# Miniprotein binders against q56419: the designs that were tried, part 100

Target 1, 326 residues: q56419
Amino acid sequence: MEGRTLEEVQEEVFKRHGVLVPKKELEDLAKALEEAGLLLTEKVEARLKEEEEKLKRERPMRLAGLSYPEGEREARAFLEAFRASYPGEGEEARVLLMPHLEPSRVPEVYGAALAALEKTPPPERIYLVGVAHRPLKEKAAALPVPFQTPFGPALPDLPALQALDALLPFELFNTPLAFREEHSLELPLFFLKGRFPEARVLPLLVARRSPELGEALKVVLRDFPGLLVLAVDLSHVGPRFGDTPLTRTLAEEARRRDLGFLERLAEGEPEAALAFLGANPTRIDGVEVVASLLPLLRERKGKVLAHRLDLEAPTLSAVGAGTLVL
Short names: E, the ipSAE of ESMFold2; O, the ipSAE of OpenDDE; V2, 0.75 times the mean of E and O plus 0.25 times the DockQ between their complexes.

## First folded at step 7 (miniprotein)

Design z27
Fold by ESMFold2-Fast, scan of step 7:
Structure z27 (fold): chain B 326 residues (1-326), chain A 96 residues (1-96)
Amino acid sequence: as target 1 above (326 residues)
Amino acid sequence: SDVEQVLRELIELSRRGDFEKMKEVAKKLVEVAKKENDPEAAFEALIMLGDIYRELGDPETAIKYYWEALEIAALMNDWQRILTAWDRIERAQEML
């Protein structure tokens, strides 16, 4: 007997509206839908409109109490523990590549990022570029509101965001709801705000390759200098990501792919880094970010500070994470 | 059991610091465990063999044995042993 499961309904709503409906709410609405028809879609749309309106004022924390502590004191101790997990010294960064997966899975990698931030002069602003995990109306988007953190709100750099918007062939502030639940911005921001509490932020998401974004950012960075942060994870391998179970060969290939990619970026050769990934560039979620930011990455030499391939044991799947300074 | 006998021999070699004989005995333990269809013993023997190679400065060979241990742990659906083997793989990779 073919039927729609709650999981299938939840997935379709997510694909169409970019929101994961809570399962309990979905169960209650699904019961009503069975009797009335289409009511679930109407209720989801009403909720999304309400959330979009709230996002015009601020972006609240979503992962506080889950991925990092809610309280400022506890958050500070948490951040310092991550720094302590990396035994090396950092290097000054003009560009920082760091991960956005669950920090507790790769503490040394986040620790390396913190080490680099310690050696970096406090920037007036941070260009934080993450990966869109929800559809955007355009190739890229930004949300020009304060982002809440345990260290206080990360304030938007409105003049720099407006200058960027003016240079782009599309509306930059095009998909507020994509920012409602976006860990590729929230998790790096926790660490960045902890280290640079006075810095303003340009929270940017890339969904597809946007060369015009990189060209515009190169111009804006001249007038509004700051730290560029690429918040990207590396290889995604195994059944959780639609691949075969992790084997020694696949893990070795993933590690080689990650390090080969990062080392070419460190040589100031981002086109060579993209070419190195060959016909399987989608296995690294940062590919579209790097491809968009080529003008900012060319001829910048640097160093890979850390790399980890994190195992998700029950699924024999893994996600690569790294820290690169340029 | 044959496993118990080989383990006793390995402990004695460890006390003497005879790492070349330890490698031979650990390989014998792996073979005996596989022959007796004892996946727990095979896992432990492969981890020991990997550890011996890693300590002797051969992390590449150690990784091969750790991966074999990981595959056995996966077949057992033993997440704690999967994590143990993975930790050993990561430690050995740090040496490359």
Scores: ipSAE 0.012, ipTM 0.419, lowest interface PAE 8.9, mean pLDDT 86

Design z28
Fold by ESMFold2-Fast, scan of step 7:
Structure z28 (fold): chain B 326 residues (1-326), chain A 96 residues (1-96)
Amino acid sequence: as target 1 above (326 residues)
Amino acid sequence: SDVEQVLRELIELSRRGDFEKMKEVAKKLVEVAKKENDPEAAFEALIMLGDIYRELGDPETAIKYYWEALEIAALMNDLQRILTAWDRIERAQEML
């Protein structure tokens, strides 16, 4: 790294491959290889190509043994424990908004999602829309491979994915590596596969507003009906997220912002929900997903089943999570 | 409020990574939150205090604060906070 920082190497890899490699991963490479600059970039490039080839066959579990149990029996008990954490009754969902943050941090919110899934007829397919935590080459992407879970592989709905790809002005399968470590798909999928083991999945990531994705999905859903799931977290506040330091008062403001957003969605008014958030859309990571899916959310009435703020104690930061059925 | 003042001090210490002082200030936050009869703030402060002790390699002290937090959460009938405090207790016990 003579004359170069890890940040510069990270930027170089992103420029060449459209992938943001975590600094910890680059630090490990720098320490292990005692190399810097171009050689470190070459090693990262070789590793990324290898991982990309593996992703052409399947998407392995990354959070098994960490966020959920690896074994099927233990995973089933874990899922039922989350359901038990929610004292309320669910409602049938045509569209489900659920979180993707660490489930143990907001068990009642995931329990509410499970309650809704209990009341929902088994779909033939699930349109699972998450938030890209790594850069995408396009505004949205999908990965058309089996996603491994403790309940068996969640199989891709290849005909529906191809129909979607054909309607989009960009290549849908554009950034396989963005799916390698993506908790916004993996964590909701654990719960969805546990409840609907026979359903096929369209695993979709949104990085930036794509109205064309919403228009295309509206068309595809007519020929390939299924459950639409928005896997999004709500307010992100505090020092960890480069925002105003959290106080009790600011936490209450975040709750009001989250609930105001969700209640407007529940009224079938997604444009009003976006307008309510004003000029600060980065505080809620679901904004880009909702903005992309407007045609699918208009005029659909529903109910907020749960909302919680999870406080990350060491950093005095918080993430909002909610369950909404439409 | 006093809670907000102490919380601001904790945020500043957190930015500096000064865990020794964070520990002292978090204890003050607990005291202030209890005095103000704010069970939600008291719970969060106790979880924070426990997390600091756990990070510093003192899981025994962390468990004491987590249990106090669980007790408050139980009085609030807040299932999420009960489970949060329980998860914290379990994680700290693994370090023993």
Scores: ipSAE 0.000, ipTM 0.132, lowest interface PAE 12.8, mean pLDDT 84

Design z29
Fold by ESMFold2-Fast, scan of step 7:
Structure z29 (fold): chain B 326 residues (1-326), chain A 96 residues (1-96)
Amino acid sequence: as target 1 above (326 residues)
Amino acid sequence: SDVEQVLRELIELSRRGDFEKMKEVAKKLVEVAKKENDPEAAFEALIMLGDIYRELGDPETAIKYYWEALEIAALMNDFQRIITAWDRIERAQEML
């Protein structure tokens, strides 16, 4: 919160609610909250402790009724609509890279992921690796509890999670609250659970590159084979992400970097994919995930099934999304 | 009125299916719209020009014109036109 500008807050409110709030109104609101007294501080702290305790038992849905339907029947129809948005056949996946942005923005990219899952034999477990959008105490974390979905709870693979924890030089179950609101796991999990209702899940978040995670996962996957899913978005360009308003050059740069990155991964060359990006000037989400999982991505050849650069017109910003099968 | 005259010529050529002449007339429409400082007409002309190149199997050239349309829409702060130009860009990208 410290150092966050009022302009950034105005943009966030406009993006989320379609309303431009004048700076003076935001300042007045902030003053009213402060003048009402910090009596809510104890309540906020108590509520965080309650949420942390709740997360020791289960992870509830946060985006049901917003990003996907709450009811099982409606959720099934939603999945089939996304599959129908992609005209291709898909390919069998041992490793699947798919997005985690709002599904309705890139339905054909999620449709490509669904097509790949249709050609994939049902796994006993899914290693679901997302990107931490909140700070973690360590480079990576997991939450060993059932994750609720409209298709029923996605159960944790406790033996595999414990085997992974034992191999890591840090505590794997280190930041439960980071999982309370984490769309990089919740949104892909909706699609994965819909296709593989009986598969157990290892829900993993990466905040910073952890080669130790990749080495440990390589060992665990040998003893506990399953589907590896990298839930990552690609380029982030435009004013929302520190660039100038979207130009043809910036959009073409973003697409070139997204596709060059994915194509090198498809050739089984993850180091070449990272080297191609260099300093990552278009802010490809998932660089830290790929850098952590190098041992699992080397020498695995595959195919890019879909790619889109999604425009956010009000801010002239864009986010890349893709589906890759290895 | 110059914009209207060129537009009528373009519509007639479209009816005849003469895409080569349509390219020339659409380019003229862009120039006239810019000269008359008519950003709405310039936007529509650039979208049409892009659509013609896309139909002729030249998506790379279509994308150039669609980007110019997007820049004009951005200067107008017209969100519907920004989205329209972007949709055209994405559609042409599918052809690459």
Scores: ipSAE 0.013, ipTM 0.575, lowest interface PAE 6.8, mean pLDDT 87

Design z3
Fold by ESMFold2-Fast, scan of step 7:
Structure z3 (fold): chain B 326 residues (1-326), chain A 96 residues (1-96)
Amino acid sequence: as target 1 above (326 residues)
Amino acid sequence: SDVEQVLRELIELSRRGDFEKMKEVAKKLVEVAKKENDPEAAFEALIMLGDIYRELGDPETAIKYYWEALFIAALMNDFQRILTAWDRIERAQEML
């Protein structure tokens, strides 16, 4: 039982049975418990090492049957339902900003992304940039393995990934375990693979601002052209994120921050978008991604196709989601 | 019983399109539901009150009542009612 000492146990046994357990037996028990704790730690470390080795071969689905259907037929119907949720037509994207929030919460936002992908010529490769929800050894990381989807494996673009790695001052393939359960890549990838089944992928995670990544990607994209996808969520407000319960005022502020940020990106002014957020404090995880990719976003004009502030019931918390084409 | 009587009056007024009279009766329903500690009735009354103000061209006041309905739905841990109030808020905001 946690919170009880061996001394307290000894005292209780003495009171109840009038027997004092010999000190040597108590010392032996304490040592055995310490050794058991060390064995459990070693077992956990061995398991993590095994999982890391598996990730060198492939990245399995983790959210199939939860966030999207496992079967290809059902997955196709699911994707088409999301497209139908957006009443507008898309715009061709060279850069696409889309969410990684649970899709069923914001179907019209993912539908807008699908509409944009319908207007976009099939790319040979997709640079999929998500947000690290687990620590990385470096500011950014990639995993150069097939990512499983209901539409078949999304294959890595190994030549482009190696070109990127060669340009960075750190090892790009530095934290495989961070990719084991990473929805900021898995959820957008479901939609991207459904629309572009032949495209190869560069699955990238950003934990902290990396100007080196943006500069390297600018070079790699010249030699290996493709679609750049920023998989980022917008405002996070409410008790789940350390705020007070959502009010009308907080919701309006979150919408204004999200739209102000997206509109500045749509004008090709990513520095102005970041400055706007700095003047209006918010929990936008995508800030680190945008700050890293400045060279790729400057002077690209585009359009905000959709925005939704999604209520996370019942805590009165909300997460913003949007679709932007550049 | 009192809640049920007031609700029947609101339904009749709604069919007649008498939104000004409905506003008075809906406010009474909110008070009665709160007094009887009936969160379901309070939620329904607040949604109706918001709908009335929206129809009268006052989306600002409608949003205020919808937010109060949202808080009650959250206290009930009723996901469907939370979404109902949220959808009403979003629709009213489109009028701003």
Scores: ipSAE 0.000, ipTM 0.221, lowest interface PAE 19.6, mean pLDDT 82

Design z30 (at its last look DockQ between E and O 0.02; V2 from the best seeds 0.00; counts 0 for: pae O 8.7 > 1.5, placed apart)
Fold by ESMFold2, look of step 8:
Parts: sequence; structure tokens; C-alpha cells
Structure z30 (fold): chain B 326 residues (1-326), chain A 96 residues (1-96)
Amino acid sequence: as target 1 above (326 residues)
Amino acid sequence: SDVEQVLRELIELSRRGDFEKMKEVAKKLVEVAKKENDPEAAFEALIMLGDIYRELGDPETAIKYYWEALEIAALMNDFQRIYTAWDRIERAQEML
């Protein structure tokens, strides 16, 4: 049964207990166990299909009560507390880079993003580009449904999403389940919807760099102007990511890579920013998104508003987060 | 204990604002705390050393001592002290 023939099992039972169990009874048992295992697989597949069908209608909050408050009143107060954690002034953004790391870990970085939004005229739509943490069927994906927030639903910009899909060499609406638990969209969206309650959203994920996505977005943005948001984290260092525990040298390298990357983006030089990273030894999260969006980043000058390297004490691992306006 | 005696001396120097002697005594406190196997005292002394160098406008030396404190806190598995040292490192980094 577990790598033994039925005859071997029958012989072992006879040796141990002095009785012969008929081979048919052992065969029936083996078949029943296989059928039970198949039924469990079918139940899991049916549940996933049910979840997928729900996601074709709306994307519910998954982090309310965990990363941000569930109620609208409390959520607005929470939003304002983040703004207060950044003492500086923002600048107008046509492109905003912000993190998707747990907000309470890097409050000043999210506060800097809010400061930028204060200076940014309310857009008709937001192109929100996150990092896929689950596999996609293609290089990139979108989910053209309302995303629930404590501030009400963030409605999809269906005409812009349809125009984008038409320009791509692959089906854009390809992996609904990848959005189910995707915090790289949900966490930034909380801040964006709170500040721009009237804006529609294009919720986009990148799994692997797609130059086609950037070229298509450049065309779509001409006809459907809006705010482009890169919802990405920076360096990932320490044991959680395959390194030794964080040392001064590793932390300083992560900071150098993060800031060098952001500063080159701020000079309008995204190719130089990517080249600066080389083999990406500190595993900057945003590389695939930036590499996809080169046509939208070239020659856009701006400013780095904030950066933090967030240490996780139990693992001595760290993740970089930054705020960049272009 | 020798740790208590050196700490009392450091407190008195702090009241007088004698930062040069405070550096000397805080370094002594680190060594005595390590010899007596008192990692909490060693941590506090290293944080004080870092704070002194930061106040004197030397963030590079401050970061050195804060990283030593962080390493001690990590050996203790003391997450609150790890975060204390990290906050100090980040503040000193902003001065660079």
C-alpha cells in the first residue's frame, strides 16, 4: 500500500497476527483510500472555483481590522495619523512610488505619500501597479471589478482597462485568484481611496517584466490621463530572504542600493537605476515594475521624499520602503 | 558590584556635563559589564556611548556603538532592545 505490494502486506499481517486477510479486502481498502484522496482534491478545486467566481464581481477587503481599521470613521482618523507622522511638505506627483509594506512599520513613508497626494490635483483615475505575490498566467494582470475599502468601493475604470487589454499581446484579465490576498494593491489603495474618493482605479499586477505593458500604458495614459502609482518595496535582506542575520555592512548596502535606485529614478534615468542594481544583490522588489514601465519613467524628474529600512527583530531581516514623486 | 559603581560615576558626570570623561567612563562600563556577564548593563553603556558621540556630532562612531548594542540585544533575544538600538542607528544615519 505505502510502496508495498498487497501480497507483502498480507504476509506481514499473517506473520504478526496469525491470520490471512483476503487480498480482495486489501484491494478494496486501497481503492477507497485513493477515492477519498481524490474527493478531497475535488473539494479544494471546487472551493477555489467558487472564490474565483466571486472575484469576478468584486474584491473584498482582506486586511481590515489587521492593517487598517474596518470602520470608515476610524479609517479616516488612521489616515490622518499617518500624514502627521511625516513632518515635511509634499510635491505634486504625476507618478508616485510608494510601498506596500505593513503601514504601521513605516508610518513616515506612507505619511510622505499622503503629503504628495495633498499637492496632487484629484485625478480622474489611478493606475495602481503592484507586485504579484502569487503566480500569474501572464506577465501582468488586472482585475476589472470594484475593490472594497473602508471609504467605499474603488470602482474600476473599465474603458481604460479595455483599451489597455486591447493593446497587449496577452489577455490582461487572466488570473482573478492572484488578487484575492494581494496586499501590494490593498494597502496602497487604502491611502489612495481615502484621499481621492472620486477616482476610478486600474488595479494592475506585474509578475515578470513586460515592456509591452509600459508601451501600452503610455498610449492609454494619453487618452485616459491619471495618476500612475508604483506600489513597490525596495531591498529585502536577512535570513527571511536567504542571507545571514542583518549586519552593519548588509544594512548599509541595502540603504545604498535603495537610495541609489530611487535617486536615479528621480533624475529621470530609469535604465541607469536598473543598471545600478546589477544582479540586484539586495533583492529590490520594484525592479520588475520599473523595468515594465520604462517609457513612463524616462526623463521625468522628481524627488525622493522618504526612505526607511524596516527591521524585523525576530528574524534580523529588513525591508526597504520609500516615497518618490515624479 | 563594579558595574553599579561605574554607573554611579557616569550619572554624576552626566549631571556636570563632562562629556569627555563620560566617554571614558562609559567605555569602562561596557568592559566591566562584559566581564561580569551583565549584558543588560553592556547594552545600556553602548547606547550611552552612541548618544554621547551623536550629541558631539560624530554619527559614524555613534552607529558603531549602536550596532554593538544591537548585537548584544540579539544574543539576548530581546526584541525591545533590538528596536531601541535600531531606532538609534536610524537617527544617526539621518545625520549623515
Scores: ipSAE 0.499, ipTM 0.827, lowest interface PAE 2.1, mean pLDDT 90
Fold by ESMFold2-Fast, scan of step 7:
Formats: sequence, C-alpha cells, structure tokens
Structure z30 (fold): chain B 326 residues (1-326), chain A 96 residues (1-96)
Amino acid sequence: as target 1 above (326 residues)
Amino acid sequence: SDVEQVLRELIELSRRGDFEKMKEVAKKLVEVAKKENDPEAAFEALIMLGDIYRELGDPETAIKYYWEALEIAALMNDFQRIYTAWDRIERAQEML
C-alpha cells in the first residue's frame, strides 16, 4: 500500500515544515529511493560475485588479529599457551571431536585437543567437518582451495575431494560463499595446521544431516586414510538462544546432555548418542554432523578428555565445548 | 557490623585449622549478611563457604553455594562476580 504510505509522508512533512508536498513529488521521491535500492542491490550482487571469484583461488583468514595472532611466531606462542592450559596428557586420535567456539573462552578444551594431537601420528590429510552457519545449496559442501593460516596455507587434498564428489548424489563444491566467513572451520584449522603443518585438508561443512556423506567418506577414507575431525560445539542455552536466563537446573541439564552425548560416542554408539538427545532441547549443533558420519563413528571406542560450559554473563547464556578422542 | 564480627571469628578458626567450626561459622556469616541486606557480603560468604566444602572434598555442596552466589551477583548485575562464581562452579565440576 504505497499510496497510503505516500499520504502519510505528505502529512508528516506538512506538520514538520508547513509545506504540502504534491503527490507527484512524493512519487518521484519514492521512485528515487527505489532506484537507489536497486543500485545498492547491484553493488551487493557485484561484490558477492567478486568474493565468489576470489574463493576459487584461496580462502583468506578472517579471524586473524581477533581470535588468533596474524604472525607465525606469535601464533606458535599462542598455540603453545593453549596446550599449557590443559594439565593432562592426550590420547591418540583416529577421530577427534573438538569445539569451534572462540578459543579464549575455553582454552583448556582446545588444550586437550592439542594434547591428543601430540599423541597422534602426523596424518597425510585431515577430514575437517564443521557446521554451516550460512545456508548451503545442498546438505553439505566443500571448498577445494588453500585455506590461509598464520602457519602458511592449508592445502586441499584435491584427489580425495574429487573422489568424494564423484561418490555423492549432489555437487560437493556447491556454495563457495558459505566458506568466506566460517569459524567452525577456521578456528579448528588454526590448531590443526599448527600441529600438522604438512597435512592436506578436506574442509567440509554440514548444514543438515547427510547420511550419503558418511557412506561416501567411509569409501574415500579407505583409499585416502587420514584424521577425521568433527569441529562442533555442544549445548547452547540461555536468552541468546531462546531460553530463560541460565539457572542451575538449565546449566546442569546442558552439562548432562553434553556429557551423555559425548560418552555414548566414546562407547562407539553414535545412534544411542542421537537418541539420548531426543528433540535436542539444548541445541547441540554437533547432532547434524554426527548423524551424517554414523558409518565412521560406529564401534570406535574412546575417551572424553575435557568438557566446559562457557558462560556469557551479560546475557546469562552458555555454550558447551568438549574434546573427545575415538 | 555483625558481618565483621563473624568474619573475625572465621579468620581465627582458620588459624587453628578447625574446619568443622569453619563450616558452621561461614553458614552463620551467610545468614547474617542476608539479614543485614548486604548482597556483597552474602556473595563473599557464599564463595567462602563453597571454597571450604570444595577443599574438604565435597564439590556437590560447594556447587550449591556457588550457584546461590551467582544468583546474588546476577541480581546485582555484577558481571565480575558472576564470572567469579562461574569459575568456582566449573572448578568444582572437575572434581565430580
């Protein structure tokens, strides 16, 4: 109802400035604003196309200087500080579950992951599976380009990625822009590249459960063995996520669900882990990744090395983070 | 104040290593601070009571008192005290 809107604008201008603006002038103004909006849309579309073209060559750092240091020397010291924050020894990992939450909020959880990587033989490649925070055109996606890090570029395993793409019923390389600003890959990759600088990477995002991804990965891992990393956060509770402010009961429910989920995974029972969560009322974002990777997680026993609930005092909200080796 | 008197008693018991009386006096400190409508003193007393239980190997009871402290800090909109209580809760959880 543009006509009604223009009449309201005419009335407001008369009240404020004592001038009755002719309807034709208001229509001209509306047209100019619409044309400006179209011009802005064209600029946005051109910018997105430019960014998409850049992503065909490399994925630049977005969180350098914010979540981790830009320089290699400073980044190395930062990584060692995180390892030092965890007092325990690691366990060898064939599958590693680690968080993608801001590292400074849960340094001991990332330290536990680093401890596990210290006990793990250097892999030729890392299957890094994160959670999409932007819509994907398909259930999952990958970006087959170098990912920049302070330790140098993490190179894609192109033969393994192409083998995976060939086995899937959808185009694997379907949403490059989803990778432009994706902390669920960038933050774990910082730690993985620092520990295994020679390993190639398969950077994978899951938006919703894709059993076909897990079936295809089981085949690809046979020909292209490597370390599987699930970069997932656990419970999300509190007002920031649609709950009431954090109470003891809500925090203990989140912790119970996080640990029950991780412990069932550690028992080699990923279906039981999913069933335990039911409707996922505390919003564990790892459910879609676990549901996609079932064939890779069944009958693999392991250990939970660390778990934390990270509190945001201003919102009385919390996010769960954990390290699990299988 | 009554809070200051009870705090002096708690310090003296600490010097003697009388942990059983320390628990009882710390509980009294919490009650006095609440009665005097002193949320800062109540917070500090609850953290102290929790710390005593945690160090004596009762993290479950410590977590109870730390949550009471967190709730008081939340009512005060005191983010630093909220984080203090949360750090204590996480530390006690490691002991379970």
Scores: ipSAE 0.537, ipTM 0.811, lowest interface PAE 1.9, mean pLDDT 89
Fold by OpenDDE base, look of step 8:
Structure z30 (fold): chain B 326 residues (1-326), chain A 96 residues (1-96)
Amino acid sequence: as target 1 above (326 residues)
Amino acid sequence: SDVEQVLRELIELSRRGDFEKMKEVAKKLVEVAKKENDPEAAFEALIMLGDIYRELGDPETAIKYYWEALEIAALMNDFQRIYTAWDRIERAQEML
């Protein structure tokens, strides 16, 4: 494992999956990987370098034709269908919490996000904060390149990104390869770009809680106003995440945790939301993002527009998704 | 791409619950992904194959595909995928 300690990997696995892999198991895995000769071959390294160099220019779509349509006309129809799946009206958002789960699993939750965006004046820029499902070199990262969408490229706000970088104690523009497949940005961005085609984007990933990020963003937002979007999922329960198969009790607990988290955020009490989760036994995905953005979430009152705990039947597991406006 | 086409077919088969046909198409995806040198697609296909075999009540074969997925993830230096594959191996071993 070039460049990371077993402790760092263990911490990362724990943070991402809520599972503490014993150091011994990681050592055994590392040894098995070494024995399998699974060292980065020169060919893999060369490919990774090539992909990294491509990511200096643009981030291509990875989920087009899978999670959403590739063609613009079809993509517009997709947006309309998702909006139609939510029967309610939205509210103006200064902060939008929305899912990054596969859209087809929670259409009405994305529909609620679209409803909120309909009531939101077109922002000059969107701060899109996703969850890093891949390791980052730092607690957070940004990719300052165009993100491809069916609606054309989402262009980065370079001045705002540079202002943010200048205020952080670490290099913001780290780990470009982590963005290559990161669905926590790509999926929300589809909806955001479809609604706000002229908005610039700050694509941000959080791997670990960074209070510095929230403080820096609070400063940047004064000079570079925009919509803040938290692209986060909620509870992850069942076998895929180390639990027993989904039961009524487990589902009720997941919903209680999700709603209790969202409601406290809606009251402008993000610290209370985090405290309510405690050890986060249902593995709410957005915890590290919320913990990083506390300065931006404090005292903002809002409304929970939608929530769903979606069953993945093949694994008897479930993922929570919600839409919150602040 | 050929990979995308096969993935679409897999998604459609998944919706239908046709696991036997999914197994065949997932194998094809692995082959296509390897041919196109798409380790990500190959990883997903192998995980899917493992999951299919697990659902079919063959955890031993599932473990085999999860290990192949883990190998691909390791080649990619993708710790998240390594963990995903490992977690599936551990769970499938509990079913042996």
Scores: ipSAE 0.013, ipTM 0.294, lowest interface PAE 8.7, mean pLDDT 85
ESMFold2 (binder alone), look of step 8: mean pLDDT 85; pTM 0.837

Design z31
Fold by ESMFold2-Fast, scan of step 7:
Structure z31 (fold): chain B 326 residues (1-326), chain A 96 residues (1-96)
Amino acid sequence: as target 1 above (326 residues)
Amino acid sequence: SDVEQVLRELIELSRRGDFEKMKEVAKKLVEVAKKENDPEAAFEALIMLGDIYRELGDPETAIKYYWEALEIAALMNDFQRIFTAWDRIERAQEML
């Protein structure tokens, strides 16, 4: 506990255990705890360095056996079940917006994404843009290594990643550790790799609005054409997100916000989509991603294939998820 | 009890497909369940009432009753009933 004195610690021990501990013994204990904290910090730093070195070679699966099956045959059956959960047909996508929420919570939304991928010609590469759930040293980052999946490794498009890095005013490969535990890339990648096993990937994370990323990507996509995927969740409402418990009014407002946002993107008006979110733009997971990618989203028309507001019953919270093709 | 008698009447009407009579009886069941402080019976009645309005082509009214059922299930801390009400809400929402 920061800000506690030795006298306060001594007093607390006496009150709880009825024992007066000599000041020197408390000082020796405090020194031992400080030394143990330093050793723990050194051990943590050594492990982080080791993990960072491993990430220079590959990004292992973290959610296999939890969010999707680790065996290839089981993973294929799992993916086919998600497709079957969506009764509609897809549309060809040049840009796909899909969720990164736990797939079992919104199977029909992932099914809609799979339906769109079925209608889409196999791309040579996928620009997979997710949301950073851990701090990045810069506004955005990428990790130029194979990402393991049950369908085999998703290989990085090194020439396209290097072209992107060269156009940015910051180092693109700046925070490898942020990719160690990142479901906004891992979960969509499971579906994308299952559908397009030969496509290379540009795994990108956005932490803060980066217009320079969108401008650079517009140039790179011209020279290295591919499928752009925005892996973003929509409204976050309820106590889990610092709000009141879900009510009918909050759920209806979340649905209206999500659909109004998606529909404006479908009209090729991403600035209007952001403006529509109004006073609570940070309650939508993907706002920083969309704001970064404006040059890629303008004047592209498309269709909302699915939308669901998923209830987290234990907290009476909800997360919006949708599939949009442009 | 009165709640059990009205529930049996609703089940029999449901088997016959008499949705207009079921609507009147379900509304009375909600009132009786609330008066007797029977949240389980109130939940069941509200789900039935919502289902009736959905079958009659009124998903907007169905959603209102399903939300009331969800609120009762939340007060009961009954996760199975919370999921049941939410599924009904999403299903009715698809009809809009």
Scores: ipSAE 0.013, ipTM 0.583, lowest interface PAE 6.9, mean pLDDT 87

Design z32
Fold by ESMFold2-Fast, scan of step 7:
Structure z32 (fold): chain B 326 residues (1-326), chain A 96 residues (1-96)
Amino acid sequence: as target 1 above (326 residues)
Amino acid sequence: SDVEQVLRELIELSRRGDFEKMKEVAKKLVEVAKKENDPEAAFEALIMLGDIYRELGDPETAIKYYWEALEIAALMNDFQRILTAFDRIERAQEML
């Protein structure tokens, strides 16, 4: 009960729960909570250490049976249904930007990504760059273990990961627990592994812009060529994200922001893309990834294949998603 | 608010040990908390609901509610609640 007096706790309990706790019982409770809190902290620290140890061997599926099917045959049919949801043809990608939003909400956007992969020669490795949704000890991190999928494990490219680690001013393998539940890697990986079952993967998370990551990746990609995938969502608008309820005007502004950002990336002008976002660049979760990877995105021209702003009616919120090939 | 009213009822039922009625009220609290976008109330309700199911001898259902609570705590970046949810999951798993 740090920073709280017993009188404040007593009053708070009464106001919230309608119970007036006698002072002696409240003192006994405070003492018991302090002792229990210490024991609870030790037990959970031990459990987190156990989870971290498990992650040294493999990264298990967390969203199987929820966001995609567990069985290989069902997963294959699911993936083909997403491809069918996009009526267009893809373009060959050297760099692919795709979403990590729940796939069922934007099937045509994932379908566009699949169309691009269909036209892309199988890479020996995939540099999969997602967004950290949990704190990292450093600006970026990687987990050098097999990631389980319904199509079998996506194996890490250990030589390329080690080469990357050697070039960075921080330890690359710094926050394994951040990978335990990370949909920005798991959801794109499902589609990538389904299309390129033999490709090895570099699973990378960006928490804050890291120019040193982009410079190091430019060097590593020269020696270990592969497909670069930016797994990022676009605009986040509405109360679920701390904004006002979505209106027609705000939705159109979000679409304009998303498309303006993607179009500038397609012209090979990533600095212009970042500048276009204006006063609210953090409203697009991909901004830190793009800012980190500038050396890899400059002067690469490409095409926006799909874009959608998906509405969450119950929360009056929306998330933008797009597919861009460079 | 509706959340505060349901919380008061739940705490009183807890003091009486009426687990069957607490289960009904806790489910209502989860619904109200989600509708009002109150993640703290949703977390507390889910932990209580899990505890009720565990007390009634249904640890499998309890674990499902504890995992939902853990997800909410993680989104809140609340280490104390993350620890609470993990402890509850471990205790329920030991019953299996």
Scores: ipSAE 0.000, ipTM 0.163, lowest interface PAE 17.1, mean pLDDT 81

